Miniprotein binders against p81326. Designs and how they scored, part 56

Target 1, 226 residues: p81326
Amino acid sequence: MLHFGGFIMEINHISKILEKEREEYIRNKVEEYLKQGFSKDDAVNKANQSWRTYIGHRIQDVIYNLLKKFLKDSGLKVTTDKALNNRNLPEELDKVKRLIAINYGEYLFLPDADVIVYKVENNDIKIIAIISVKNSFRERRFETTYWKLKLKESPVTSHIKVFLATPDKDNEISYKCPNGKPKKMRIILEYELDGIYFLKEDFEETEKAKHFGKIVEDIIEISKKL
Short names: E, the ipSAE of ESMFold2; O, the ipSAE of OpenDDE; V2, 0.75 times the mean of E and O plus 0.25 times the DockQ between their complexes.

## First folded at step 7 (miniprotein)

Design Q28 (at its last look DockQ between E and O 0.12; V2 from the best seeds 0.00; counts 0 for: pae E 12.5 > 1.5, placed apart)
Fold by ESMFold2, look of step 7:
Structure Q28 (fold): chain B 226 residues (1-226), chain A 101 residues (1-101)
Amino acid sequence: as target 1 above (226 residues)
Amino acid sequence: GPEEILEEAYKLLLEAWKLILEARKLAEKGDPESLEKALKLLEKAIELLRKAIELIQKALDQGVPEELRKELEWAFKIAELLLEEAKELLEKIKEELEKQK
């Protein structure tokens, strides 16, 4: 089968390598949690959650590094939610943090924005897009949609594009109407978000649902309008 | 220096990646003329990827600071994955052209 996009192949290959190591990772984590005094059922649940966090962070790191390198020549900069949560925050990143923050009255919180793309012009920072990276949709299916809606509520953040990047290994959102029935999760995510970028080949492509390899061009085009 | 080598390697990777994407578009058309054009693009992409791999490997062999080493190793992994993709597509297109004759 012919494939699209070098980024898609790179992400897919890393995921396959990590999946082959999954059984040993989970075994080691279960043993670790049992030594900490958890029951077998709790240890298994915690080990599986640990795996989901681990592989999710690995995929996020790959996406971050690829975007950082491929957007550099367009004057665009990339950071992560992890970098913004560091206690010794450089002034540039502190400005980025403030520009994506959501106001909850007396409280100011960051959205869950795994990867953030921004530009600096004349000492001004303009946030272009945030990318949420989801390996699966088992528990927190619409978190990215919630953050998009919150960003839309303020004129200072409403321009920020919110993208979802996913391998969607289990085909939870790959098709709008599998077997002729509407897939609520895919339809709502596509409707509410600015784009869904799949880290695989087999999915229903639409105006908003695209191969991950197209995200660089899309971000660059958006940045020219801001 | 190694920093400049890394920058050049990423430029080669980006160019190769764009050629691979165009070759996939041509291969999707499926006609012999488009398939032959796709082969030419893939051969160019493979040339660029091999150049990038050579540059990165020479820089790594000379020894570099740890942070730069990690970036070069990442670029090397990307180059290898793109090279595998290009070679796989090239062979599939050659097989398709043979089947069509």
Scores: ipSAE 0.005, ipTM 0.226, lowest interface PAE 12.5, mean pLDDT 81
Fold by OpenDDE base, look of step 7:
Structure Q28 (fold): chain B 226 residues (1-226), chain A 101 residues (1-101)
Amino acid sequence: as target 1 above (226 residues)
Amino acid sequence: GPEEILEEAYKLLLEAWKLILEARKLAEKGDPESLEKALKLLEKAIELLRKAIELIQKALDQGVPEELRKELEWAFKIAELLLEEAKELLEKIKEELEKQK
C-alpha cells in the first residue's frame, strides 16, 4: 500500500520535474545546432523539436520502469516495442512479438506499443495490455485509436486492452466539455480506448478516465480474468 | 542499505504529500482556525521532506548501482518539488492570517 502511494505521488510530478530541465536542454541544443551551421531560428526550431522527442522518451521510460517494478510482485512482465525490434529475440519476447502483431495480409506489423504487459503461465504467454504514452497530442492524435481498432479485428489480439497514459500538460483531453464545448479528441479517445490514465490531478474523472495511479490495479484485475 | 533508505524516503514523501493535501483543504476554508491547523501540517510536512532529502543524499553519497541511483535521484527531485510547494503554501497562509488581524 505504501509503495503505491509513493507511485501516485511520483506520477503527479513527473511532468513538472521534466519541464524544469527544458530551458537548459534547449540552450544546449541551440548551441549544438549553431555549431553545426544552422541559423539561429532553425537552431531554436530544431531544439524545440528535439525537446519534444526527448521528453516523450523520458516519460515513456519512467512509466515503463514504474510499471515493471510495481507489476513484478504480481508475476506480470513488461516489455516495449523497441525491445521487440531486435533480430535475435529470446523465445519469450519472440512469442510476445507474434502475439501483438497485426495482420496486413502478406505482412505483419506491430502496433505502437510503448509498454506491453504480459504474463507467462505454463509456458503460455498472454498479452494483457498495451500502453501508449503521449506527452502531447499535436501529432497523430488518433494513432492509438487506430491500433486499438486493428487489434479488435483479430481473435488473437481482440482481448488486449489498450490504454493511453498522458500528463496532458496543455489540457487537450483533460475535460470532455470545458465551458460547455465538447472536446472531440477526449470524447473519441475515451470511447474507443479501454482507458485513459492521467499523470496529473486536474482532469475530469470518468469510468475510463482515471489517475495513472489506478493503472496497476486495473492491469492486475484484468490479468486475473484472462 | 540504500534500498532501505529509498523505502524510508518514499514513506516520508507520501506522508508529507498527504499533509500538504490536507493543509490545502483546510486553507480553502479560510477561517483563522483552519489556517492555523494548515500551518502546523505544513511545518510537519517540511520537516519530513527535509529528512527524506537527507536520507536520499546519504544513500547517493555511498555509491549505489545505476538503477538505484536513478530512483534515488527521482525521489530527491520529488522531495525538492514538494518542499517548494509546501513552503509556498505556508507563506500564502501566513499572509492570509496577517490580513485577518
Scores: ipSAE 0.015, ipTM 0.307, lowest interface PAE 7.8, mean pLDDT 86
ESMFold2 (binder alone), look of step 7: mean pLDDT 87; pTM 0.869

Design Q29 (at its last look DockQ between E and O 0.67; V2 from the best seeds 0.00; counts 0 for: pae E 7.2 > 1.5)
Fold by OpenDDE base, look of step 7:
Structure Q29 (fold): chain B 226 residues (1-226), chain A 101 residues (1-101)
Amino acid sequence: as target 1 above (226 residues)
Amino acid sequence: GPEEILEEAYKLLLEAWKLIEEARKLAEKGDPESLEKALKLLEKAIELLRKAIELIQKALDQGVPEELRKELEWAFKIAEFLLEEAKELLEKIKEELEKQK
């Protein structure tokens, strides 16, 4: 229980901490792009785009490290799609890669899998969950849903839970029907995915939409049924 | 080792956070007794956070693998953030207590 409280604390403050770095980061990147010969307007736009990418990666890293730490005691392992893109994989990771691959006939492709949770039992690997981390929904709003649907098409991958983790800073999916108007994105994501986990307190909680602090418990429970 | 230090730091951060949240709730009541209790909690939280920062810094100074370094750096940032929040709340409560004299 104590470990879970620490987890909640870290998540709620991570977004605030990262936002404090934004102004300095933008200033430095603008200066860098100006030195490269870009106009002031182009430099600002590029800096903002760079920040979105940067902050997204940092949130992914934090979530990865947190899950790795909190799932370790349960015997569960964590990896990333990035780690699986190496040519020389350890046997264990090579198996993980094969077990999450989507079949497109002549080709196998990996789903977007920022975090992959799996267990090893009797030398057999079982994939438990894939967590997609989204800082914002400006681009590829339903990409995670696409991968969930693709994973369902194969008996090899149909059991894999797909979760979305997000701070949802712009409140794009925090509420289903704010002011009586349905939020299409929230409704579809909640319907198609196995869960949405928020890195904030201000959201509409449902059976599938929870605080990120619940993800560890949920993953452990799923792992026991596999 | 540095992993043990990180675990201890997280415990301190969690305890400090709980104290800060309790202090916020007490401060919302606005009565002098509640405000005084809130001050005591915040002082304790600040002490715990300073200890956490010291522990984390000690681990970072010893040289750690890159993965553990990143975790320690995050813990450090969280500690600094909470410390700032605790200090700000402490000052607000002090100001409120002075207004009520």
Scores: ipSAE 0.016, ipTM 0.340, lowest interface PAE 6.1, mean pLDDT 86
Fold by ESMFold2, look of step 7:
Structure Q29 (fold): chain B 226 residues (1-226), chain A 101 residues (1-101)
Amino acid sequence: as target 1 above (226 residues)
Amino acid sequence: GPEEILEEAYKLLLEAWKLIEEARKLAEKGDPESLEKALKLLEKAIELLRKAIELIQKALDQGVPEELRKELEWAFKIAEFLLEEAKELLEKIKEELEKQK
């Protein structure tokens, strides 16, 4: 059986590996868009947008598979919001879906979450945490904090931990006060969320801002309290 | 089977990664004795990484389920990355030792 240390090594290098793919990916996509009749400027813009979507999904898939692998021996299960939106939902996942849904008067909606961790004990399901995966903070910068605040409003969901996982390669939230100036986004995210887990080595560690490798231990410890 | 090969490959990757990190710390000390030790650790790490790459390729050649194939391909990318890192550090250490002769 694989130890978490081996998979932590994979995740710590993901940014460097993905950047090596970027130049070839963009070159190929520009050629595709030019063949479709787009101008050079439009093709480049579309290729860059395509890359952001591609790299985001790659990182999310790695995180999901890693957590699924390393949490199963602790009796913890992992799913995604995509899986919960399927029409042919297994009974267990249907229960998970009902347990994380948020009431908006007449309407019931799922929080936007990339990865959901839960446990099953004696046919009871307890939601432990949701993990939002962000590669970039250009848009919807505080989406994760919104869902934390909504989950906090109800006694049936207020226990659910809300985490952010990010490579933050452009250092948008890596430090609280770079050059002596408070970084609003980092300060707010750290204040409101239960944890920020970085997929890189160079960032300011705090009680809530940690290396991603710590997330498995943290989730296991939280599950023991619930 | 392929799942056992994946497990062995990750064991080799973890050992190689540890050796590379130890070599990096020794190289930062900069004295000739530490640099010589770092070279030996990197040579061992490179050997382990090449073995891991061969094991992963052998497993991929057998034809595997899609999810296991993705895990093997990811392990291969990590192995190649670590091999490149180890070779770069090894060459830097060799250059530093030549300067100190």
Scores: ipSAE 0.014, ipTM 0.307, lowest interface PAE 7.2, mean pLDDT 82
ESMFold2 (binder alone), look of step 7: mean pLDDT 87; pTM 0.872

Design Q30 (at its last look DockQ between E and O 0.57; V2 from the best seeds 0.00; counts 0 for: pae E 8.7 > 1.5)
Fold by OpenDDE base, look of step 7:
Structure Q30 (fold): chain B 226 residues (1-226), chain A 101 residues (1-101)
Amino acid sequence: as target 1 above (226 residues)
Amino acid sequence: GPEEILEEAYKLLLEAWKLIEEARKLAEKGDPESLEKALKLLEKAIELLRKAIELIQKALDQGVPEELRKELEWAFKIAELLLELAKELLEKIKEELEKQK
């Protein structure tokens, strides 16, 4: 019990640390865009967009490294879609890539998979879970849901759990019915995905909507059933 | 005091993390010059992280209120994680440089 409580606080602190960089980052990017000839308003908007991308990648990296560390003792392995986009893959990663690929007839495409959790048993690879990391839901709100549905269509990938991890700083999906009004995005994401994990404390907890600290235990439990 | 140490530790962690990310981006280019630059950044990041760990440990050893202790302990864990990440990336880059020789 004690080990995972510590994990939760680490993520909240990491987010806090990252947010401290925002002001400086925005200032520097605004200056950069002004030098490129953009208007002040355009420069600010672009800087904010750049920040969202930047923070998104940083959070993804942290989650990846945390999961890699905490799942190591359980014998589970972690990779990313980025790592799979190499021409010369080790045999193990090449197998992982093939086992998450979605069939579009003449073409195979990978789902958006910020983190991929898998196990190797007797030289066989089993994909356990894909974790999508979203810092904000301004763009491509249901992209993760699309990939979950596509993975469900094949017996090869139908068992793969798809999780969403988010700090949800803007409270876009933290509550189902704030002030009695249903939040469509929260309801749909929770319904279609196998779980939503929040990197925050202030959210409506349900069977599928949990604190990020529970993700390791949940993944390990799923891995034992496969 | 311990609060000042925590603030300094966070600054070091942030700076180290920036360096790690920059190093990772450089390493993705894969050319020897970029890889060498990435190594230098990671070495600096490792130095900063070690310093942060030392500062945090010093504060913890002095005795702090429970609330501050928890924050320091978390900062410590983050520092260790980033240190492990930096070292792993460093080793990978070294291996890649050796393959290119």
Scores: ipSAE 0.016, ipTM 0.334, lowest interface PAE 6.4, mean pLDDT 86
Fold by ESMFold2, look of step 7:
Structure Q30 (fold): chain B 226 residues (1-226), chain A 101 residues (1-101)
Amino acid sequence: as target 1 above (226 residues)
Amino acid sequence: GPEEILEEAYKLLLEAWKLIEEARKLAEKGDPESLEKALKLLEKAIELLRKAIELIQKALDQGVPEELRKELEWAFKIAELLLELAKELLEKIKEELEKQK
């Protein structure tokens, strides 16, 4: 815990690095879109959307590497949905893919799971948790909740914990009742998900809404029950 | 001054992080040519991270207000984290190249 607590302070400061990059990124993207013939307003909107995608991938990469490092000594392994879509899957990852796929009749799809935690015991694979990383809640507000509900529909996937990790820079879900008004997104996400882990310090902490630093301990505790 | 040194250190950290991300993408391809290119990118990232650590330590040695000291110490810890991640990926890529031989 104490060792991981130090790294959590470091991951929260990575947002400073990303905020500096934001201004340069937006400026460059606006110039690119203006050169392509978009109006100023359209270029700005497109640049901001591009940034949200870019920053989400950068935060996911940091979370993936930190979890991989800190869960290794507990016998837990970490992968991503991008890695599971690779055409040359090792047998181990092919099993992970099969264990999280959701059946839609003639089609199989992976849940939108940015990071997947699993363990291997006697060549058997047990999926522990999936973590969805979201930088913004402007679109697909409840997509993570949808995947939690789909996983609960089958007894073979109902044990999988579904977590949300977010910096929530715009305070879209940081508080249940900001200004005395219930915030639907926060309330529904907290009710349906197994946990929300904030990559910042300023939020309303509850049994399910925690600082990101608790996620390693929580995952390890869950893995011991399986 | 130390604030300018902190900004230069952040530039180095961001560049190193981009190199690590590109190296990871190349390593995902798995072919020997991509793996060798990933090694080169990671070695460059490690050089940049060591330079960032040196700059941060230089700024801390100049004596700074508590708020700036905390920011410099956090930048130092981020640099060390990225350095360890880069070294870990580099060793994984070397191991994969040896197995393909």
Scores: ipSAE 0.012, ipTM 0.226, lowest interface PAE 8.7, mean pLDDT 81
ESMFold2 (binder alone), look of step 7: mean pLDDT 87; pTM 0.866

Design Q31 (at its last look DockQ between E and O 0.84; V2 from the best seeds 0.00; counts 0 for: pae O 7.0 > 1.5)
Fold by ESMFold2, look of step 7:
Structure Q31 (fold): chain B 226 residues (1-226), chain A 101 residues (1-101)
Amino acid sequence: as target 1 above (226 residues)
Amino acid sequence: GPEEILEEAYKLLLEAWKLIEEARKLAEKGDPESLEKALKLLEKAIELLRKAIELIQKALDQGVPEELRKELEWAFKIAELLLYEAKELLEKIKEELEKQK
């Protein structure tokens, strides 16, 4: 690719760039909540929760833009679950939405997908992959594996690759057996998902656990099979 | 135009990043020759980063379409982070060389 070295450079610095914004963000949010009448303790708790949501969305945005940029020359398109939740969808995105929906008896729901990669061939849409972006694994650690299992239940969605992208700043899943003890979360995520892609260099690489810089190549190869 | 400025800035950022990473590896060796070589690489990286920052700032000051503005602002953040890291490493290496006197 034309900018591959730049892609790697950006990937390795996403989390560090965004984390430098934390102190000012929290200070401003505490001030906002105090003005709304919350106690100091409540304002701090709400500000920290707000930060966790904010940084998660910011990482998603950066990943979305990078994938859109580096996949466009391969004829692959990228969207997000936020875009699919718009009230008035273009026909193309409405088709994407229908193609990832999961059946729960009388109800039809979208999986929680942060970034969706698809292609369009002769008005036919093929969903290639869903990428879940996790900044940390504090809650709902296996949400992504649940959606992979649900997508496997239907022949319409069973081909869709489900990837996890994470900076894993706290090393919660970076190594399979740190200190000789198996990490359940890493083992289960790697087993159930189609891939784990790290936004850092310091992790144990395997066939399924790679640097995020490899995801473009992997997605392109998968798309050729569909 | 602004698109060409963004491309030039990314070229400068990438070269500076490669120099910083090479300097980091040399600093790990710790011998005076490696440390002196690392200093030269970091001085070059800092020069490239200052040039990239200047280019990006001039483009932003002239006003650009919003999509390009966002790309330039992101490049500026990368440049500032790399500059900070290069200067931090440069300081550490200078301190280590002084100790080895």
Scores: ipSAE 0.389, ipTM 0.725, lowest interface PAE 2.6, mean pLDDT 87
Fold by OpenDDE base, look of step 7:
Order: C-alpha cells, then sequence, then structure tokens
Structure Q31 (fold): chain B 226 residues (1-226), chain A 101 residues (1-101)
C-alpha cells in the first residue's frame, strides 16, 4: 500500500518538475541554435520543438522505470520498442518482439509501444499490455487507436491490452463533454482503447479513464487472467 | 543500504504529501483555528521533507548503480518540489492569519 501511495505522488508531480526545467532548457537550446546561424525566431521555434520531443522522452522514461519497479514484485517484466530494435536480441526479447509484431503480408512491423509488459511462465512468454505515452495530441491523435485495432486482427495479439498514458496538459481529452460539447478525441480514444491513464488529478474519471496510479493494479489483474 | 534509504525516503515523501493536502483543505476553510492547524501540519511536512532530502543525499554520496541513482535523483526532485509547495502555502497562511488580527 505504501509503495502505491508513493507511486501516485510521483506521477502527480512529474509534470510540475519537468515544467520547471523548461525555461532553462529553452534558453540553452536557443543559444545553441543561434550559434548554428539560425535567426532568433527560428531558434525559438526549434527550441520549442526540441523541448516537446525531450519532455516526451523524459515522461516515457519515468513511466518505464516506475512500471518496471512496481511490477517487479509481481514477476512481470517490462521492455520498450526501442530495446526491441536491436539486431542482436536476447532470446527472451526476440520472442517478445515476435509476439507484438503486426502482419502486413510480406512484412512484420512493431506497433508504437513505449512500454511493453509481459510475463514469463514455463519458458513461455505472454504479452500483457502495451502502454503508449503521449505528452500532447498535436500530431497522430489516433495512432494508438490504429495499433489497437491492428492488434485485434490477429489471434496472436488480440488479447494484448493497449493503454494510453498522458498528462494531457492542454485538456484535450480530460473531459468528455466540457460545457456540454462532446470532445470527439476523448470519446473515440476511450471507446477504442482498453484504458486511458492520466498523470494528473483534474480529469473526468470513468471505468476506462483513470488516474495513472491505478495502472499497476490493473495490469496485475489482467496478468492473472492470462 | 541505498535501496532501504530510498524506501524510507518514499515513506517520508508520502506522509509529507498527505500532510500538505490536509493543510490545503484546512486552509480553504479560512477560520483562524483551521489556519493554525494547517500551519502545524505544514511544519511537520517540512521536517519530513528535509529528512527525506538528507537521506537521499546520503545514499547518492555513497555511490550507487546508475538505475538506483536515477530513482534517488527523482525522489530528490520530488522532495524539493513538495518542500517548495509547503513553504509557499505556509507563508500564505501566515499572511492570512495576520490579516485576521
Amino acid sequence: as target 1 above (226 residues)
Amino acid sequence: GPEEILEEAYKLLLEAWKLIEEARKLAEKGDPESLEKALKLLEKAIELLRKAIELIQKALDQGVPEELRKELEWAFKIAELLLYEAKELLEKIKEELEKQK
């Protein structure tokens, strides 16, 4: 119980911590781009773009490390799509890679899988869940939904749960019907995905839309049914 | 060892966080009694956070594996953030109490 409380606390404050670093990061990147010969306006724009990429990776890393830590005691393992892109994979990870691959006839491609949760039982690997981490929804708003639908098309992957984790800083999907107007993106993502987990407190909670603190319990419960 | 220190630090952070949230709720009531109670909770939270920071720093100074170092560094950042929030809230409550005299 204590470990879970700590987990919730960490998640709620991650976004605040990262935002404190933004000003310094932007300043340094602007300076770097100016030295490269860019105009002030271009340097600022590039710095902002760089920040979006950077913060996205940082959030992914945090979520990965947290899940790895809290799922360890349950015997569950965690990896990433990045780790699976290596030519020389250990046998275990090679199996994981094959078990999440999407078939396109002559080619197999991996879904976007920022975090992959799996278990090993009697030398058999079972994929439990894929977590997509989105800091913002400016680009590829329904990409995670696409991968969920593709995974459903195969009996090999149809059981894999697909979760979205997001701080949703711009409140793009935090509420279904703010001011009586339906948010198309929230409704579609909640309908198509197995769950949405928010790294914040200010959101409309539903059966599928939960605080990120619930993801560990949910994953463990799913793992017991497989 | 450093893992045990991290666990203890997390316990302290969690307890401090709870105290801060309770203090926020009390402060929202705005009456002098609630504000005084909130101050006491925040003072305790600040003590816990300082202890957590000390423990984390001690572990970092001993040399730890990279994975554990990253966890300790994050715990440290969280502790600093909570400490900042607690101090800010403390000052706001003090100001409010002074206005009510």
Scores: ipSAE 0.016, ipTM 0.365, lowest interface PAE 7.0, mean pLDDT 86
ESMFold2 (binder alone), look of step 7: mean pLDDT 87; pTM 0.873

Design Q32 (at its last look DockQ between E and O 0.64; V2 from the best seeds 0.00; counts 0 for: pae E 3.0 > 1.5)
Fold by ESMFold2, look of step 7:
Structure Q32 (fold): chain B 226 residues (1-226), chain A 101 residues (1-101)
Amino acid sequence: as target 1 above (226 residues)
Amino acid sequence: GPEEILEEAYKLLMEAWKLIEEARKLAEKGDPESLEKALKLLEKAIELLRKAIELIQKALDQGVPEELRKELEWAFKIAELLLEEAKELLEKIKEELEKQK
C-alpha cells in the first residue's frame, strides 16, 4: 500500500530499473518470435518494439494507480484507454468514451489518451483531463498536440485539459533553449498542451512544465473550476 | 506489521533521495567546501539506504502477503538503484577533491 511519496519514488526510477532488465527481455522475446517463424531481423525489430510498448505500459500503470488513489477523495474518477476498449463496457465508461471521441465526419476515433480523469455529477459526466504517457519521442513526436488541437476544435471537448507525462531520459524536451538554440519539440509541446509533467528531477521548470508530483494538486484545482 | 515496514522503508528512501539530489547540486558548484558537504550528505544517504535494504530484507524473509511482497521487492530495487547512484557520485566527488589538492 504505497503512499504518495512511494509512487513518486517509483515513477522517478522505474525507467532506469526496467532498462537494467532490457537485455534479458529482448533476448527472451527474440527467441519467442523465432519460434513463431520470423526471421532473425524481424524478430529483433519486433522484440525492440515490444520492449518500448512494455516499458510505456508499466509507467502508465503506476500513473493510473497514483491518480486513482489520490484523486478519489476529491470526487474524481480515473480510467484508461485499455478499459475503454473493453468489449463489455459499463454505461458510465461508455459515456466517458463518447465524451472524448473526435468526430471525423462519419467516423469517431479516440484521441491518444492513456489515462482519463473525470467526475460524475447528478449522473452527468464531465471529462477533466487526459494524460498521454510518452517514454520517448523517436516516433509520433507531436501526436499529443494533434489530439489537443482536435479537442479544441469542438465546444463539446474544448474544456478537456491535455497533459503529457514523460521520463524524457535523453533530454529531448527537458530544456527550451539548450546552448541558446531553441528546441522546437519542447517549445511546441509546451505552447499547445495544458501541461508537461516530468518523471525526473532535471528539467527546465515553467508554469506548464512541472515535476509529476504536482499533477494531483493541479487536477484538483482544475476540477473545482468546472 | 509489513505495511508499516514498507512505509518506514519508503521514508528512508525519500530522505536518502533528497540527500543525493542536494549532493548533486553541491557537486555542480565544484568548490572544495561544497564538495566536502556533498560527501557528507552522500555518506548519510548510503547509511539510510543500507538501513532500508536491511528492513525490506527482514520483512521479505519473514513472509508477507503476495501483494505486499511485490511492493517490498520494488522498494528493494529502488533502494539498490539509489545506492548505486550515490556510490558513483561519491567516487566522482572524491576524485575531484583529490585533483584539487
Scores: ipSAE 0.341, ipTM 0.693, lowest interface PAE 3.0, mean pLDDT 87
Fold by OpenDDE base, look of step 7:
Structure Q32 (fold): chain B 226 residues (1-226), chain A 101 residues (1-101)
Amino acid sequence: as target 1 above (226 residues)
Amino acid sequence: GPEEILEEAYKLLMEAWKLIEEARKLAEKGDPESLEKALKLLEKAIELLRKAIELIQKALDQGVPEELRKELEWAFKIAELLLEEAKELLEKIKEELEKQK
């Protein structure tokens, strides 16, 4: 069993570790785009955009693997929206997909669900939580909030907890009122979501804003009430 | 086995991390006694981190399943990062001590 302490350490350093790869990644991508015929400026811009996507996926993968490992002993299962987008899903995952779907009348769409935690009891599936992973809040700042509100509209999905996990590298939501000025994004996200979990130590802790190390315990506790 | 090595490595990393954080707190006080204590803690942390790196490298060299390899590689990256942080803090404290003489 990875000592809980090792888990916390890994989480706190994820962003720093990944950022060390940035220079090499950007260099390689710039070269790739130049070979494709893009200008130097376009190549740099595309490389930076590619990096943002890449690092986001890497953080998601780390969080997914950590949760999968630490929730395994509790009998909880973990999947991703990516896995649910496959054709010919196993019965279990097909059920999971249906249980998180948002109804838009003629259409069902999945919320952004980077990580989905669920349990199987007596062949019944119960969705426990959806975790959205955000590296930065430059784009789609309240998208997770939108999905939380949509999930609340249905008795099928209203019980699903929606959590945000972020390293918040740029301190966009780490503090509510730095220098006496309210951070609108932090206040709204904390109000609308079931929790915010930080992959760092330097943040304002509240009832809903916690260190990511607490997410496993919180999920297990929620699972017992369902 | 390699799993045991990983566990031991994480123990070392955690201990080193605690020492670094304690050293940071001591360094913030700025007095010579606190700075000297911080230096000792950082030296110990650096020693632990070097040991962790050696253990992890040994496990990686033995050939491990892909899943365990990824964990070891991650632990290695953490160890390197902490080592850099400890060294940087050590140098800053040394500079501060020299300014106070």
Scores: ipSAE 0.110, ipTM 0.525, lowest interface PAE 2.0, mean pLDDT 89
ESMFold2 (binder alone), look of step 7: mean pLDDT 87; pTM 0.869

